# Ledger of designs, part 6: VH-VL binders against q9xwc2

Target 1, 164 residues: q9xwc2
Amino acid sequence: VTCDFKNELVSMNWNVKNNKIQIHFEHNNLTENRWTSIAFGDGPGMNNLESIIFSRREDNVITTNSGYTPKKKKVVVDDVSYVTVNDVQITGNKLKVTVSRPLGPAGPRNFSLDQCLNWMVVPGGSLSNGKFKKHHGKIFFIKDVCAAKCTAERIQRINSNKAL

## First folded at step 23 (VH-VL)

Design z21
Fold by ESMFold2, last read:
Structure z21 (fold): chain C 164 residues (1-164), chain A 119 residues (1-119), chain B 109 residues (1-109)
Amino acid sequence: as target 1 above (164 residues)
Amino acid sequence: QMQLVQSGPEVKKPGTSVKVSCKASGFTFTDSTVQWVRQARGQRLEWIGWIRVDSGKTKYAQKFQERVTITRDMSTSTAYMELSSLRSEDTAVYYCARHTYISQGFDIWGQGTMVTVSS
Amino acid sequence: EIVLTQSPGTLSLSPGERATLSCRASQSVYRNYLAWYQQKPGQAPRLLIYGASSRATGIPDRFSGSGSGTDFTLTISRLEPEDFAVYYCQQYDYTPPWTFGQGTKVEIK
């Protein structure tokens, strides 16, 4: 079962406890006036995806928003985010953030992560005067993520096997 | 104890300049964008500008663009605001304030520095 | 430039009463970047509310904030003697300049 993802740009892991999912997300190159996101859904393509969006303002403020990508490939952020930011660090251009949300239905779209579906990481896009511009670069796909299976017990078993 | 401690009151003549210091303690200075705000007696607060401590990048309100310089010294955890070509309408209390990358408002303020401009 | 207009200018109330302070923006402000401050004579402003509705550290539960877009409200559910002061709203949205309202003075009736 997949409970983490890592490449040269992004490191991410997630776990579930008491019907709440916690996601730790790292991005090695979030420069000013840029955004990156985690998106959830089976498409088609990059349409109709639930998202958690991170951005860096000109004044160095790190923002976190819940939102989605409607069929027109547009990033839309929610007026009131339904995700909780548990921790944020920015060191140089390296972002580390921990967020939580309900595993089941949450937010204006009643979106549930209590199912197996694709996850995606959008590596970056421009932020201009508060507007999220179209992303650039290849998205990273994580197919068939069954987040509900990423319990502390199962993650400990996975980590134990990696040590061997 | 998280603090911003500013330099003492100044009395200045028109046409001169003033430099106010703002020393940080009890928190990571480089996480901050230091804000400068002034308030004339009985008036609203007026934003002057900010400096990102990590890069030294500044942004100023247009009203002050030609007369203000904001700097910082990371070795002493101190920000500075210098206002030149002083006029009587610059008489105000000048504040520095902390605004971090987690953006929980201007959560720590200096005690204020009274600058009086009179001939 | 976003102009913040507070109302009323002065609010005369007795201890124990509810205070409702309004802040209207000349254009929409992202609610995450709307804050409220308390200021007493001779003192620096004190942050009360950030993100339109989140209480700053150490702020009592009687203070609450609400609103979005152009209309924001600070509520003090039951005035205490120490709450008689001037209150300012502030926006620090994506694009400077950042601005403050003119203030609402809450005074003893």
Scores: ipSAE 0.647, ipTM 0.840, lowest interface PAE 1.3, mean pLDDT 90
Fold by OpenDDE, fold request of step 25:
Structure z21 (fold): chain C 164 residues (1-164), chain A 119 residues (1-119), chain B 109 residues (1-109)
Amino acid sequence: as target 1 above (164 residues)
Amino acid sequence: QMQLVQSGPEVKKPGTSVKVSCKASGFTFTDSTVQWVRQARGQRLEWIGWIRVDSGKTKYAQKFQERVTITRDMSTSTAYMELSSLRSEDTAVYYCARHTYISQGFDIWGQGTMVTVSS
Amino acid sequence: EIVLTQSPGTLSLSPGERATLSCRASQSVYRNYLAWYQQKPGQAPRLLIYGASSRATGIPDRFSGSGSGTDFTLTISRLEPEDFAVYYCQQYDYTPPWTFGQGTKVEIK
């Protein structure tokens, strides 16, 4: 079971708390007028994926929105975000954000996160006049993530095994 | 405890300049963006511009682009708004207000500075 | 620029009554960038609602915001004596200027 992901640019952790999935996401280089996102689904590639979008305005406002990514299209932001922002920090260009959502079906598309899914991180794209432009760079794919199983106990076991 | 304290009232002649200060305390100034707004008697609030404190980047309303300069001094946690070529229509109470990256609303406001322009 | 029009201009009500204030935008405003302020005579504006529907810290739950696109509403469920004031909406969307509505005066009947 995978409950964390990390590379040189981003890191992501999943954990279950109070029947919610908590996601801790870090981005090491989110400059102004840029966006990044995490997405999840059971299909290949960017196909009808649930998305959580993090954007930074030129006045340094950090916005978190839920949305979805249609097949071969830009991300569509929900009118009302169904994810809860628990914490937001930005130091320089380093973003740290913690969000949570229900474990079961949630959001306008009634998407459930209680099953194992593929996740991806879109490293970045430009934000122009409130519009999310197409991303640039390599998308990071994380296969077979069972976020719903990332309990405190399981995480502890995973970490113990890594130490061996 | 978090507050913005502005400089005192100003009386100016037409054609001169005024510089209003806005001192921050009780919060991390560098995490803030400060906007300046004015309000003439009985009128709506009018947006002037903003400055992002950490970078010094500014944006101004087109109406004021040629006459306004917004600056900040991080060492004293103070933002400034300078308006030149003053005219009677500039008579108003000027406010500074801040937001942060975690709050998109302007949650802390200065007490206001009355600027009177008269011959 | 985005023009915000508030209605009504004046709202005369008694303590305990429900107040409904409207803010209409000339073009769509992202929810995240719509705020409501309260202003009393001789005082600076006070933030009530940000992001269209989020209460600022310390704001009583009798204040609520709703709406999206071009139509936004501030509701005071049960007016208290201290709630009689002028209320402004502001948009601070991506393109300046960040305009304000002309205000709604809530006065005692």
Scores: ipSAE 0.832, ipTM 0.916, lowest interface PAE 0.5, mean pLDDT 94

Design z22
Fold by ESMFold2, last read:
Structure z22 (fold): chain C 164 residues (1-164), chain A 119 residues (1-119), chain B 109 residues (1-109)
Amino acid sequence: as target 1 above (164 residues)
Amino acid sequence: QMQLVQSGPEVKKPGTSVKVSCKASGFTFTDSTVQWVRQARGQRLEWIGWIRVDSGKTKYAQKFQERVTITRDMSTSTAYMELSSLRSEDTAVYYCARHTYISQGFDIWGQGTMVTVSS
Amino acid sequence: EIVLTQSPGTLSLSPGERATLSCRASQSVWRNYLAWYQQKPGQAPRLLIYGASSRATGIPDRFSGSGSGTDFTLTISRLEPEDFAVYYCQQYDYTPPWTFGQGTKVEIK
């Protein structure tokens, strides 16, 4: 069962408690006027994907938005975000954020993470005059994530087995 | 207690410069973007510019671009605003304020510094 | 730049009455990043509302904000003696400059 992801740019882990999923997300290079996102769904090309979008304004405000990616890889943010920001830090260009949402259906699309599906990380796109621009670069895929299984007990057993 | 404490009142002649200080205490200075705002008597508040404490990057309103310099000193947790080529129309109370990387508006304000420009 | 127009200019009311203050933006404010401040004579502004509708820390429940896009409202449900002051709206849109409205003075009748 997969409960984390890490590469040179991104470190992420998630856990479930009390029907809420908490996601810790780190991005090593979120510069000003840029966005990055976590996307959920079975489409590998940013098609019809539920998303959590992070952005950095020139004045250093970090925004967090729920949203989705329709066809054509365009990011659409919700008017009112349904995700909770539990913590945010920015040091240089390193973003660390902890967000949570209901594990089951939530937001305007009634999207549920109480299922196994692909997760993706969009490494970055431009944000200009309040407009989220089309992203470029490699999308990082995490296939068949069964987030509901990432309980504290199961994560502890996974880590114990890796150490042995 | 979180606060911004500004330097005292200034009386200046036209054509000179003024430098107002804004010392932060009770919060992490590097998390802040410091804002400068002025208010002439009986007038609305007017945004001058900001400085990101982490990088030192600035942004100024076009009206002030040619005359204002905003700086900060990390060792003293102090921001500064310098306005040059002073005119009588620059007579106002000058405020510093801040926001952080969480968007909660300007949640902490300095007490204000009266700058009077007269012959 | 975004111009904020407040109305009315002056609102003359008694303690215990409801005050409704309007702020209209010349164009939509990015993600409703609009704040309300209270200013009393000789004092710095005090943040009341941010993000159009969120109360700042330590602000009494009688203050509420609403609206979106271009039309925003500050409501004081029951005026207290300490609420007689000037109120400013301010936008902090994605793109500076960040501007303030001209103010609404709430004064005792």
Scores: ipSAE 0.669, ipTM 0.843, lowest interface PAE 1.1, mean pLDDT 89
Fold by ESMFold2, fold request of step 25:
Structure z22 (fold): chain C 164 residues (1-164), chain A 119 residues (1-119), chain B 109 residues (1-109)
Amino acid sequence: as target 1 above (164 residues)
Amino acid sequence: QMQLVQSGPEVKKPGTSVKVSCKASGFTFTDSTVQWVRQARGQRLEWIGWIRVDSGKTKYAQKFQERVTITRDMSTSTAYMELSSLRSEDTAVYYCARHTYISQGFDIWGQGTMVTVSS
Amino acid sequence: EIVLTQSPGTLSLSPGERATLSCRASQSVWRNYLAWYQQKPGQAPRLLIYGASSRATGIPDRFSGSGSGTDFTLTISRLEPEDFAVYYCQQYDYTPPWTFGQGTKVEIK
């Protein structure tokens, strides 16, 4: 059961309570006029992936939006986000954000995380005049994430086993 | 208690400069982007520019680009706006305000500084 | 540069009545980043609404915002005596300059 992901650029963990999923996301290098995202789904050639997109404006406003990836490296941002921002901090270029959404169907695509599917992190793309440009660079994959299993009780059991 | 406190009224001659201060208290100054806005009597608010406190980066409205300088001093938690080559049409109340990386809109405003430009 | 046009210029109403204030942008405002401010004589503006529809901290329920794209509305559901003031919309689009509307004065009939 996978309930976290970490590499040198990204640290992320998630948990489920009361039919909501909370995602803690950290990105070590979000510079101005850039975006990064978490994407969900198994689509053909990584098409049609549900996404949560974070961006940083020149004036230092951090934005969070729901959206999707109709094609790998291309992002479409929802006009009205269905994702709740619970906390956000930026220190230098290090973003820390906590978001939540319903575990089951949500948003204009009725997308559910109450299923096992791949997660991925897009490390960054550019913003130009408010337009989210295609990203370039490596995508980080997390295969077969069953987010519904990441309850507080199960995470505690996982952490106890890691200590042994 | 979060506040921005501005320097007192100024009376200036055309062709001179004015420097208005804006002291922050009750919140983390380095999280803020400080905004400068002015309002002539009976007229709408006019955005002048901003400074990111963390980096010192500035952005100015094109109308003011050649005459305005916005600065900050992190040791005193104070932002400054200097407007040069003053004209009578620069007579207005000058406000500082702020937002943070999570706040939207200008949620804290200074009390305003009246700047009068007359011969 | 985005021009904001407010209507009406003046709105003469009695306490207890509903006020509806309009703000139209010359082009779409990025992600509905539009704010409403109240200003009383001799005072700094006070933030009421941000992001077109979110109420700022400490703002009473009678204030609500709506709209998207180019057309935005501030509604005061039941005017109180302290609500007679000038109201400004402001866009804070991705790209500055950030501009204000010319104001709507809400005054006692």
Scores: ipSAE 0.696, ipTM 0.852, lowest interface PAE 1.0, mean pLDDT 90
Fold by OpenDDE, last read:
Structure z22 (fold): chain C 164 residues (1-164), chain A 119 residues (1-119), chain B 109 residues (1-109)
Amino acid sequence: as target 1 above (164 residues)
Amino acid sequence: QMQLVQSGPEVKKPGTSVKVSCKASGFTFTDSTVQWVRQARGQRLEWIGWIRVDSGKTKYAQKFQERVTITRDMSTSTAYMELSSLRSEDTAVYYCARHTYISQGFDIWGQGTMVTVSS
Amino acid sequence: EIVLTQSPGTLSLSPGERATLSCRASQSVWRNYLAWYQQKPGQAPRLLIYGASSRATGIPDRFSGSGSGTDFTLTISRLEPEDFAVYYCQQYDYTPPWTFGQGTKVEIK
């Protein structure tokens, strides 16, 4: 099974541990007042996706929150995050973050990662006065990721796609 | 134990400057943001500004932009607030406070520094 | 700037009673960036609640926070003698200033 993704800008790895999915995400150029996100769902593109949003505020603080991306809309951040932050590092503009969530249904929208889903990476969007604006640029698509099968002995790299 | 220890009380004349120090111990200073807040006697807390320790980036309230300078010395784990062109209205207790993660709030506060401005 | 308005200005209660303090924001504030502080006379503020509803380390469970958007509440379920103090809310959601409310004084009836 494919359990990691990498291109020129981002890197992502999935791993199952203790019935939870751990996601290691790296972004090579997250500047201040910018956000990026990873998302998953059944639909194509940014359409009704469960999202994990990483933002860098003007005070150089990184925040991580769960959220939801409606169809053709900007991400909606949850009041309470259902994603656990295990590690966060920012060196220059390079973000390294490890987050985890339950393997099965979880969160206010009851999304599950126990099945194969499509993943998306939003390369970036602006923060204006601390508020999320709609993203710009090309979205990275990762088709048919079975994160639940990503154990240490089954981790391998997947190819990048710009469209599903 | 985690703590912020501020410098002692100051008595200043109008038009002069005061520099208050805030020394951190018991936690990783470089991972912190330090805000400065003041409180006149019997008055509400008033926000002055913040400094991100690792970058040195600062932000000030508009009211103080022309007179305040917040700095930090990472080698001594100390934050500073300098207020110039002092006036009687600047008489207050000045506090420093830190957070390590913004969502967790400012959990460590200095004991406060009384600054008295009088002719 | 965002204005935080606390109410009531003064709350007179007896030990053992329930205290309900309000903090209203002029604009919507993300709950992750709303905190409550306690300040006793001659002391620095102490963090009580962060993220609108999370108790800081060492804070008794009689303190609780709730709310979202523009309306936030601090509740003291059963007042202890040491709880009589001034309480402030602060937001750090928007671009500074990271404003405080004007405070609510909880005093002994």
Scores: ipSAE 0.347, ipTM 0.789, lowest interface PAE 1.7, mean pLDDT 91
Fold by ESMFold2, fold request of step 25:
Structure z22 (fold): chain C 164 residues (1-164), chain A 119 residues (1-119), chain B 109 residues (1-109)
Amino acid sequence: as target 1 above (164 residues)
Amino acid sequence: QMQLVQSGPEVKKPGTSVKVSCKASGFTFTDSTVQWVRQARGQRLEWIGWIRVDSGKTKYAQKFQERVTITRDMSTSTAYMELSSLRSEDTAVYYCARHTYISQGFDIWGQGTMVTVSS
Amino acid sequence: EIVLTQSPGTLSLSPGERATLSCRASQSVWRNYLAWYQQKPGQAPRLLIYGASSRATGIPDRFSGSGSGTDFTLTISRLEPEDFAVYYCQQYDYTPPWTFGQGTKVEIK
């Protein structure tokens, strides 16, 4: 059961309680006027993926938005985000953020994470005059994430086995 | 108790400079972007510029670009705004304020510093 | 730059009445990053609302904000005597300069 992801650029873990999913996301190099995102979905190609988008303004404001990717490399943010920001910290260029949403259907696309599907991390794109421009760099792909299985009991068992 | 405490009133002659201090306490100074805003009597608030405490990077309104310098001293948790080549129309109350990387507007304001430019 | 126009200039009401203050932007405000401040004579501004509709910490729930794009509203549901003040809207768009409206003075009758 996959309940985390880590490489040299990002670290992410998630857990489910009371029909809500909490995602802790870290990105080691979010510079000003840039965005990064988590995307979800199995649709053909990289189109119409549900997303959570993080961005950094020149004045150091961090924004979090729900949204989607209507076409490969493009992101559209919702006018009103349905994702709750529980915590955010930026130290140098290292972003740490904790967000939550309903596990089941939520937002304008009625999107559910109560199923097994692919997750992706988009390492970054540019903001120019407030517009989210197409991303660059290779997407990090996490196949077949069954988020509903990431309960406290399962995560505790996983962590105990890793310590051995 | 989160505070921004500013230096006292200044009376200046035209053509001189003024430097206003803004000392932070009760919060992590390096998480802040310090803003400078002024208000002439009976007028709306006017944004001057900001400084990111973490990097020292500044941005100024074009109106002030050639005359303003915003700095900070991390060891004293103090931001400064210096306005040069003073004119009578610079007479105003000068405020410092802050926001953090959490987008919640200017949530902490200094008490204001009256700067009077008179011949 | 984004120009903010507030209306009315002065609002004269009795305690207990509903106050409705308008702020119109000359162009759409990025992500509805618009704030409302209260300023009493001789004091620094006090943040009431940020992000168009979110109440700042410690602000009574009689204050509410709404609107999007270019049209924003501050509502005081039941006016209290301590609400006598000037109210300013401010945009903090992606790109500065960040501007303030000219203010609405709320007078208690």
Scores: ipSAE 0.709, ipTM 0.860, lowest interface PAE 1.0, mean pLDDT 90

